VHH binders against p49116. Designs and how they scored, part 93

Target 1, 238 residues: p49116
Amino acid sequence: EGPLLSDTHVTFKLTMPSPMPEYLNVHYICESASRLLFLSMHWARSIPAFQALGQDCNTSLVRACWNELFTLGLAQCAQVMSLSTILAAIVNHLQNSIQEDKLSGDRIKQVMEHIWKLQEFCNSMAKLDIDGYEYAYLKAIVLFSPDHPGLTSTSQIEKFQEKAQMELQDYVQKTYSEDTYRLARILVRLPALRLMSSNITEELFFTGLIGNVSIDSIIPYILKMETAEYNGQITGAS
Key: E = the ipSAE of ESMFold2; O = the ipSAE of OpenDDE; V2 = 0.75 times the mean of E and O plus 0.25 times the DockQ between their complexes.

## First folded at step 7 (VHH)

Design a62 (framework vhh_ozoralizumab_d1)
Fold by ESMFold2-Fast, scan of step 7:
Structure a62 (fold): chain B 238 residues (1-238), chain A 119 residues (1-119)
Amino acid sequence: as target 1 above (238 residues)
Amino acid sequence: EVQLVESGGGLVQPGGSLRLSCAASGFTFDDYGMYWVRQAPGKGLEWVSGISWSSGSIKYPDSVKGRFTISRDNAKNTLYLQMNSLRPEDTAVYYCARHYTGRYPTDYRGQGTLVTVSS
């Protein structure tokens, strides 16, 4: 057996909708987020180890971890997305909604806590200067999580996760050999991903979805998309 | 097709300086760590310097530490090596190399550029 991921799995390039509007709106945010989600799922489905688990297991894994993959993608693509500008616009909107008594105090608190956790996560990844190889393997560790309820083939999933961890360790030790504790600093960031609510992520980034569809409902369709259909979605050409 | 094209080699006197460049094409340059490696006459490949995708992590072996500086320009898909206080033992063919997931040497090397340090 060769490595878990190839060079093609390290490459992760987001194409943003163009042009950026003068004022951010829910449609631009939703289109940008949808492109990142599609890119993330296309990335996952292209992994031979992932394909080997079979369609039902693939769908279950992605349904369980899409928010974690999406959040890692937000951190990795933060500059391309101008994520700080998007989050600032959302915060400003929330402050105006408080002024107008349009949202409950409890809901506002939950959403603000989520935004702060997201900002802290992205800032920590930026401060650690996480590279493309590290992001690819962190996504693989998250994807091949054997501990989600209802999974079959958990033994095989665990083996793929362990392989991802081993390959990340080998890379970090050789590339960042002067920083003995780098791997530990990176890995300790991962549990925070599970504390972020997928429902709040969906509300913040996917409110513009037409037809009252949920992310859970579209996952099987995205995973089955052929490359041409996927390219059409991420470029907005059709 | 992955292409790495080195330039800037030449003859220089001991104590002199030289700047090497490597033009990368055929892959997404800013996704990869990059290395300079060298091969002196009759010797194996020796790792000279490594740089992460963002330039946030840079590493040198003791043999060149304090004398050589690696840098990159991701907008230009170009890697650089500034060599100062050159010694006769630095005489080698210098190769630009793409790092591949913990392998030493890397999966791709350029054609090389000859650096000769001699009077």
Scores: ipSAE 0.000, ipTM 0.190, lowest interface PAE 17.9, mean pLDDT 82

Design a63 (framework vhh_brivekimig_d4)
Fold by ESMFold2-Fast, scan of step 7:
Structure a63 (fold): chain B 238 residues (1-238), chain A 119 residues (1-119)
Amino acid sequence: as target 1 above (238 residues)
Amino acid sequence: EVQLVESGGGVVQPGGSLRLSCAASGFTFSSYGMSWVRQAPGKGPEWVSSISGSGSYTLYADSVKGRFTISRDNSKNTLYLQMNSLRPEDTALYYCARHYTGRYPTDYSSQGTLVTVSS
């Protein structure tokens, strides 16, 4: 049996809309986030092990973990996206909304806590200097999570997750051999992804993109798209 | 197809210097850790040095620490080994290798570059 991921699955290149506007707006943020989301789903769909589980299982897995995959993608692509600039602009807008009494204090607190958790996560990944191979395998560990409710083929999903964990361990031991506890430091970051609200992620990054349809609801359609349609979404060329 | 092509070897006197290069193609170079491995005549492979994908972490065998410097240029898909204060025992075929899981086969170059240190 070959490796879970090939070199093509380690490659993860986000093409941003250009030019970046002088003042960040909802359109630019939504377009950027959509490109990352579609790139993440195309990445997942291209994995042979994922394909082997079948369409119903594939849909269930991505519905359960899209927010985790998206957040890992934000961390991996933080510099390409100028994520810190985007988050700073959102924080400024929220602070102005408090001063103008446009939003409740409780709602603003929830959103600010989410932004701070996201910043902490991205900063921790940056400080650990997570490489592209490590990101690919962290995404695979998240994708092949057997513990989501309603899943079928859980034994096969668990085997793929174990394979991802073993291949990540082998790589880390070879590449970072003097850092005995690096793998542990990386893996303890993952539980934080499940504590982040997918609803708040949708409000921050996908406002006005999906109208009344949640991302969870569009996932089956994205996964059924042909390669040309995926490529159009990740480059904006369609 | 993963390709690794070494160059820069040659004959040098003890105390001399050489700079080895490894040109990589067929994969996202910046995403993988890389190593230099050498094999002296009649001996097995010996690991020399490793570098992380970003270049932030480097490791050296005790035998070369302080004399050799590993580096990479991700914009050029090239790995380097700067070898200073060369000794006769550094004589070997030098290979570059891409890190990946412990599953075989390994991604070594099949060619290598020969370094001979002699008076």
Scores: ipSAE 0.012, ipTM 0.518, lowest interface PAE 8.8, mean pLDDT 84

Design a64 (framework vhh_brivekimig_d4)
Fold by ESMFold2-Fast, scan of step 7:
Structure a64 (fold): chain B 238 residues (1-238), chain A 119 residues (1-119)
Amino acid sequence: as target 1 above (238 residues)
Amino acid sequence: EVQLVESGGGVVQPGGSLRLSCAASGFTFDNYAMSWVRQAPGKGPEWVSSISWSGGTTLYADSVKGRFTISRDNSKNTLYLQMNSLRPEDTALYYCARHYTGRYPTDYSSQGTLVTVSS
């Protein structure tokens, strides 16, 4: 078999909605997050190994790991998104919620802890100066996780994850040959993704979704989209 | 898995009353402010009323102020809307919504409950 990922899988270009409003609102944040989610799913569905697992397995994998993929995407696209500005706006909304009795103190604490974990993750990735190839392979390791409950074809998924790990190792050793411990520093970042709640991610970034639509419910739809329809979604073009 | 199930709609004459209920599951109900949103045929969604997580603060659209009362029972994970002095213009599908922060609803039920005010 050839490589798991090609150079085309390194390209990950987020197009932000325009114009940016003077005051950030839930709809702008949701549109921005939706574009990143769509881009992340398009990235996954473009991998030949992923396609080979079949539609049912593809849906199950993305449902299990979308939050991890999305968080890696937030870190990778933090500058393009002005993520710090979005998180500051969310924190401001939480401060207003304390004053207006909109959320319980326990929920505000959970959300603030999640924001702190997200900021720490993004800062650690920035400090490590993770490149596009490294992000692509980290996303592949997350995508091909055989250990989520309810998955089928776990043996094949595990083999693709191992292939992703080996190709990341080869890339890092070749590209950063003088930094013996770089791979270890990168890989120890991944467990933190599992500690982040997908429900809190939905509340922070997808509050503008109308019709009580969950990310879980839209995943099969997104994965079945034709290329032209999908490209229109990720660029905001019709 | 967030679920919101509305009930209590029906057909009523002008000046009549209805009480809507929303049964919530899949999340910690008492952590969130809740809202009622309605959509009349051929029109966009209109925010109706909101209630804080504790029930201590309530807000109403000008069109319903003095006629509608929002309430919640956190022990039963249920949101209510008491609608009095109903008018033909109140005819709409009514949705309950959980919202993160602020006044505007963010996610709401796809089901809704139909309220028709007609003679």
Scores: ipSAE 0.000, ipTM 0.343, lowest interface PAE 14.0, mean pLDDT 82

Design a65 (framework vhh_brivekimig_d4; at its last look DockQ between E and O 0.01; V2 from the best seeds 0.00; counts 0 for: pae E 21.4 > 2, placed apart)
Fold by ESMFold2, look of step 9:
Formats: C-alpha cells, structure tokens, sequence
Structure a65 (fold): chain B 238 residues (1-238), chain A 119 residues (1-119)
C-alpha cells in the first residue's frame, strides 16, 4: 500500500567540509566520504518499508549493500564532491608509494583497477543524466536485494524490490515518455555495482578510521545513532 | 573546548580486571558516540569498542567480545570500559575518543592510560 518512496526521499544533499584545502589530504577525503556514508544510511533508515523489516534485518541488509549504496551516492554527488579530483589525488599517492616501494605491485594493480571501474560507472551515470527520483529508486532496488547470503524475510524484501522497480518504471515512462529505452539503459548499469570491492572502497575513502575497523562492523552503531548525533556529524559544525 | 580525561590504568595479572573511566567536557556528551582505542607498543591503533550517544547500542572488536563491557553515564558525562579476564595481549595504551566520522581519533581523544597485563 502507498508509494515506496515519498518526495522527501528524493532530496539527497551532501555538504562538504569547508573550506576545501588547496591540496587534498586523507583527512578531507575521509571526512567527505564519511558524510556521504552517513547521509546514505540516514536515507535508508528513513524509508518506511525498511523500518518495517525490523532492526536485525535492517542491519543485515545494510551490511550486504552498503558499498553499492555508497557507490550510487558517489555517482550522484560526484560533482559536489569533486570526485575526479579526489581520485586523481589518490592515484598520485599510489604512484608515490610505488616509488618508495611501500605497497605490493598486486595490491596497487587491484586498487587502480577499482578506481578505473568506479570512474567508468560514475561517467556512465552522468552520461545518462540520471535524476534525483531515478537515483532514489535505484538506491531502493539495491537496498532491497533479496539474493544476498544470510538474509531473513527475503520474501518481503523481494516484494519491496519489485515495488521499487515498478515505481521506477512508472516514473520513467511518465517523465521521459518519448525515450522508450531509458529504463533499460538505467537498469543495465546496476550489475557493475556488484563488482565494486568493499575492502578497496574502505581503503580509498575511509583511511582515517582507527585500526582495522571495517564499515561492516560499525553499521549497527550508525543505524542506531540518535538524531542529534547524525545532525552534528553530517554537518560537521560542532 | 572538547576535553577527554581518562583514568584507571595500571598493572594487573592475567585473568584480572580493570575499569577505565573517561570524563568528558566541552561538548554535549549524550549527542555523540564514544569509542575506546588501544595501541600496543610499536603498533598502530586498534579499535576496541564503541557505544551510541544514548548508550543503547554497543559494539566490540572480536578480540575483546565477552570480556570487555563499554558503558556510559550521561548524567555524569563519563564513559567506562570494564575489562575482565585480561590477557597479556591486552597490554596497550588505552584512550577514549569521540566518534567523528572521517576525523582522526587524536583530534578528539584523550592522552591515554597504560594497561599492563603481566605475570
């Protein structure tokens, strides 16, 4: 009953740390990425269908899909984040690590391949000029993926995913009525998200989290954070 | 400004217990998640445990789960770490930190208190 998403779920405003430094550093990159991660988790938590699945299912779903959700967020916010500049700075750092023999050649190759795949994905989404409604439904489709290992309530998750797909189809048909193939073009980009390594995403964007803590490990904490705690962290004000 | 002051470190034998405290001031304590972090001599920092602003949710590193308990008292602006069944590998400098995504724990962390577990 009712639409899966409301207009409030279309709004996705990322605020960057200010001012932007003349040269990008690990702290700026990690703060920027953390704000996107928290914005993405807040977005997911705000969906009534997500809330209806229950707390343990919520944690399992987000653990399974956080990297896909984060990657969609990177594509949506690529210009605001200056993502191309961030990735160039990371490549420069990797080249310095090669020069100083600090990383294995195999690891650097894996990281560079991931950067290339990420750039390709973001460029393809920009070329399609994906709008905010389309991004919201794409995020819902990846969030409510019933095929991840270890999920419970997969029948209900599948129903929510089907609903997201139907609402996206209806939106595209009505909004882009003379572009018969737009939905197909959009949907064929989703499989690339499964190729993104969460381990490498953590290395690229979340250096600065203490120790070997993975994003998977902090997701339950993020999902339970108090509203004031979210607000203070996503604004960076105090 | 933000201040975190920890206490409770010391020397203890294997199997013993210690309770660490961290007094917070200069910010709205209940609005922020808090963490304990440890650093063994010559090693990088290792996250130990985190607790939400309300105290309703806790998270532990696998190496300490079942032995350590994080808690907070928001009326006293104090974070705690109860450390039971201590092992020699728990020997480290322990410090508390306000969890701020994307920021170094050293920007919002205490100086640290040494815990030494030896027979």
Amino acid sequence: as target 1 above (238 residues)
Amino acid sequence: EVQLVESGGGVVQPGGSLRLSCAASGFTFSSYGMSWVRQAPGKGPEWVSSISGSGSYTLYADSVKGRFTISRDNSKNTLYLQMNSLRPEDTALYYCARYTPGKSFRDYSSQGTLVTVSS
Scores: ipSAE 0.000, ipTM 0.149, lowest interface PAE 18.2, mean pLDDT 81
Fold by ESMFold2-Fast, scan of step 7:
Structure a65 (fold): chain B 238 residues (1-238), chain A 119 residues (1-119)
Amino acid sequence: as target 1 above (238 residues)
Amino acid sequence: EVQLVESGGGVVQPGGSLRLSCAASGFTFSSYGMSWVRQAPGKGPEWVSSISGSGSYTLYADSVKGRFTISRDNSKNTLYLQMNSLRPEDTALYYCARYTPGKSFRDYSSQGTLVTVSS
């Protein structure tokens, strides 16, 4: 059998809304995050192994892991997004909410803790200098997680995850051969992704979505989206 | 179609320097760690150096550490190997390499560039 991912799956090119506004606003942040989310979903649905699991399993997997995929995408695309600037704008908005008594102190504490966890994760990935091949396989390991409640075909999902782990190991061993512990340093970062709340990610990056639509509710739509409609989302065109 | 084209080899005297280049095409160059591998006459391939996708993380074989410098220019899809203080034992065909699942690391290295160190 061929490899789990092809070279096309290693390519992960985020196109940002242009021009960047002089002052960041909720619209720009939401548009940027939406493009990354749609790019991540399109990436997942293009994997032959993923397609082989069937529509119901695909929907369940992505609903369970979209926040982990999105967070890996934020780390991978941190520079092109100017993520530090976006997070600073979000923090400023939260500070204004404190002054205007719009949110409780406990809620703001939860959100600030989430931002700190996100910054720490992105900084650790940057320090490890994770390359695009490594990111693709970390996303595959996260995507093919057999341990989410309610999944069917868990044996097949586990086999795909093991295949992802083996191919990542082979790449790291062959490419960074003198660094015996690189793989272990990379893999130990993954559990942190499950400690991050998808509800808080949704509030921070997708607040501008009309009609209080949850990410969970739109995932089936995104996965079935036609190429032209998908391209409209990732470029900001209709 | 993935292609890697090496250049910059030649004949130099011991203590001399050479800069090798590898022009990459057919894949997103910046997404992959890249390596230099050499093969001396009558010997098997020897890994020389590797560099991460961003270029910030580098590794070297003990035999070349302190003498060789690997670098990349992602805007030009080009990998480099700066070789200083060359020794006769550095004489080899030099290949740039990109990992491919299920294949030898040298499968994308086709032609190589010859480096001869002789007086």
Scores: ipSAE 0.769, ipTM 0.901, lowest interface PAE 1.0, mean pLDDT 87
Fold by OpenDDE, look of step 9:
Structure a65 (fold): chain B 238 residues (1-238), chain A 119 residues (1-119)
Amino acid sequence: as target 1 above (238 residues)
Amino acid sequence: EVQLVESGGGVVQPGGSLRLSCAASGFTFSSYGMSWVRQAPGKGPEWVSSISGSGSYTLYADSVKGRFTISRDNSKNTLYLQMNSLRPEDTALYYCARYTPGKSFRDYSSQGTLVTVSS
């Protein structure tokens, strides 16, 4: 049997909205985030192993791990997105809300800690200089996680995750053979993804665009979209 | 189709320098770590150097450390190997390599470029 991913899955190119505004408004942030989310979902859907699990299982997997995939996408696309600038803008918007006494002290703390964790994670990944191949397989490992509650076909999911892990290992050993612990350094970053709240991520990046609609509710719709529609969303042609 | 084309090899005297190039096509170049491998006459393949996708992370075999420099230009899809202070033992066919599942570094369609260090 062939590899889990192909060269087409290693390519992960995000197209930002154009033109970039002088001031990063909520709409620009949400549009950028949406494009990344759609790109991530389209990426997942394009994997043969993912397709083999069926629509119900696919939906459940993506619902369980979309925040992790999105965060890995943020890390991978941090330069293209000017992520630091986006996060700074988010903080500024949050400051306005604080001044208006719209948030409790505890909520402010939670949100600020979340932003800090996102920034630290992305910085740590940049420091490791993760390449596109490694990102692709890290996303695969996250996607094919059998330990989420309510999943069907857990045995098959586990097999795909193991395959992803083994293929990543082979890549790292052959490409970076003199760095004996590179694989370990990369994998130990994954737990940080699960420390991040999907609800807070949704609030920070998507509230201005989708309103009261949850990411969970739109995931089935995104996964059923035609490829042409995905491409249109990614390129902004729609 | 993935293609790697090496160039820049030649004959040099001990202590001389050469710069090898590898033109890559058929894949997203910047998404892959790249390597140089060499094979001397009568010997097996030897890993020489690797570089990360962005180029910020580099590795070298002990035999070439301090003498060779690996680099890349992702805008040109090109991998480089600057070789200084060349020695007779550096004589080999040099290959540019990208990881491919199930394939050896030799299985790439590249012909390699010959480096000969002799008096």
Scores: ipSAE 0.898, ipTM 0.953, lowest interface PAE 0.4, mean pLDDT 92
OpenDDE, second read of step 8: ipSAE 0.881; ipTM 0.945
ESMFold2 (binder alone), look of step 9: mean pLDDT 82; pTM 0.829
ESMFold2, look of step 10: ipSAE 0.000; ipTM 0.104
ESMFold2 (binder alone), look of step 10: mean pLDDT 82; pTM 0.826
OpenDDE, look of step 10: ipSAE 0.167; ipTM 0.622

Design a66 (framework vhh_brivekimig_d4)
Fold by ESMFold2-Fast, scan of step 7:
Structure a66 (fold): chain B 238 residues (1-238), chain A 119 residues (1-119)
Amino acid sequence: as target 1 above (238 residues)
Amino acid sequence: EVQLVESGGGVVQPGGSLRLSCAASGFTFSSYGMSWVRQAPGKGPEWVSSISGSGSYTLYADSVKGRFTISRDNSKNTLYLQMNSLRPEDTALYYCARYTPGRSYTDYSSQGTLVTVSS
């Protein structure tokens, strides 16, 4: 009977690495992205409905949707991260790679198109002025997607997604009552997340951190991290 | 645990101004859209205004457009309602509101702040 998410799940506070370097480098970008990824995983694992699905289903679900969660997190934390500055640094690096003939023109085109789509998405969310409650429920809708290949317990996942959709609707109608089309404008943004390549996200934000392994391969280990270990990662404490 | 404490009400003459405040605690204030709701004596609750979490998007009831301004200071966890050109029909108890599952605007636990507009 209780709500899908509690007030603690609406709170999404990204702590950036400090100090910010005078010149952005791969290390700073990767550390910032890793903190957002870890925060997103910690957020997901703390949801009682998510825990109720069981470990195997939970892992499969997050492996399928981590890029969508990460991209929503980038949009939500764009200002805190100075995302536009990070993307500009990445573009500059790519332009230097073209001049040095280190990457094919086709690959650079794919990466630039991804950056453009990411900027469009973040700008759309900013123009809609999506609040933290709305972001929490959009992340829940994405997390509880029953339509990924290979999932079990799809009926239960679908019920949680429907619950997320209903609670978002109730919030928007009560809070922004005279804006009758706000919910539709928000929900129509979600399909674009599935068009974003997880492989390109890995190359842009996680370069050099994971060697020969993919983000989806390390997700089971991140989900099992103890709170103290996770807190050490986000605060830089040892 | 969620607490909202309204203040700033009083008695004012028609055409006067008042600034209402709402101190919020027990939740991440900046993450939620917030609203002002009023209830005149013997009448049901009337939604007055809403503001997005960042403060960039605002909505107003037709009865108050051009006269009232909603704003927030997220660093102080405080919601404001600046009321100008007050009219006798603005007389009401004013409540600040945050969405809560299962609750309606009629289920306020706070006392509100009284605004009386009379000569």
Scores: ipSAE 0.751, ipTM 0.897, lowest interface PAE 1.0, mean pLDDT 86
Fold by OpenDDE, second read of step 8:
Structure a66 (fold): chain B 238 residues (1-238), chain A 119 residues (1-119)
Amino acid sequence: as target 1 above (238 residues)
Amino acid sequence: EVQLVESGGGVVQPGGSLRLSCAASGFTFSSYGMSWVRQAPGKGPEWVSSISGSGSYTLYADSVKGRFTISRDNSKNTLYLQMNSLRPEDTALYYCARYTPGRSYTDYSSQGTLVTVSS
């Protein structure tokens, strides 16, 4: 069998909404986030192994790991997105809600901690200087996680995850031969992803859309979009 | 220029049915997911339903699930909304749009079609 990922899967280019507003508003943040989400899902769809699992299993996998994929995407696209600025804007918007006493003290703490965790994770990835290949393999490892409840074909999913891990290992060994512990350093970052709440992520990045549609509900829709539709949605071209 | 023109609205009694149509022009219709959005008096816009470009997948708001059916004919560049078991709370101006769930970008029609459900 051929490799799990090819060079085509390494490319992960996010196009930001244009024009950028003078002040980052909820619309801009949500649009930026949605583009990243769509890009991540389109990326997953482009993997032959993902396609081989079937539509139902694919949907279940993405539903289970979308927050982790999204977060890896944030880290990978942090510079292009000006993520620090976006997060600051989100905090500012939240302050309004705080002042209006719409959130409990505990909830405020949870949300702020989540934002901190996101920032720290992205900073840690930047410090490690993770390259495009490593990100691709990390995303694959996260995507093909067999330990989520309710999954079918878990044996096959596990095989794909192992393949991703092996390919990552080979890549790191070849590319970073003098750094013996690089693989371990990058893999130990993955647990941080599972400490992050998908609900809070959804609230921070995706609230304010017409209809208040949940990410869980739109995942099947996104995965079933035609390629032309994907391209149109990602680029914002009409 | 993108043009969307809705039709089929009217006055119906509770429990009645209506079928809305949306004629689209100015873009490759089959390449875009399409949605219905409604706005009731004094309320903000509410997403109702979406259908993928090919028509292979449909999505509904919880408030209309089991009652409304979205469909499309790409050969006619037309979007449809079959509304059954209508309720007073369904009263609204209905718009078709190039709105995709999870996205903020959308093109709405300018006019909409009015649906009134009253006894």
Scores: ipSAE 0.246, ipTM 0.662, lowest interface PAE 1.9, mean pLDDT 89

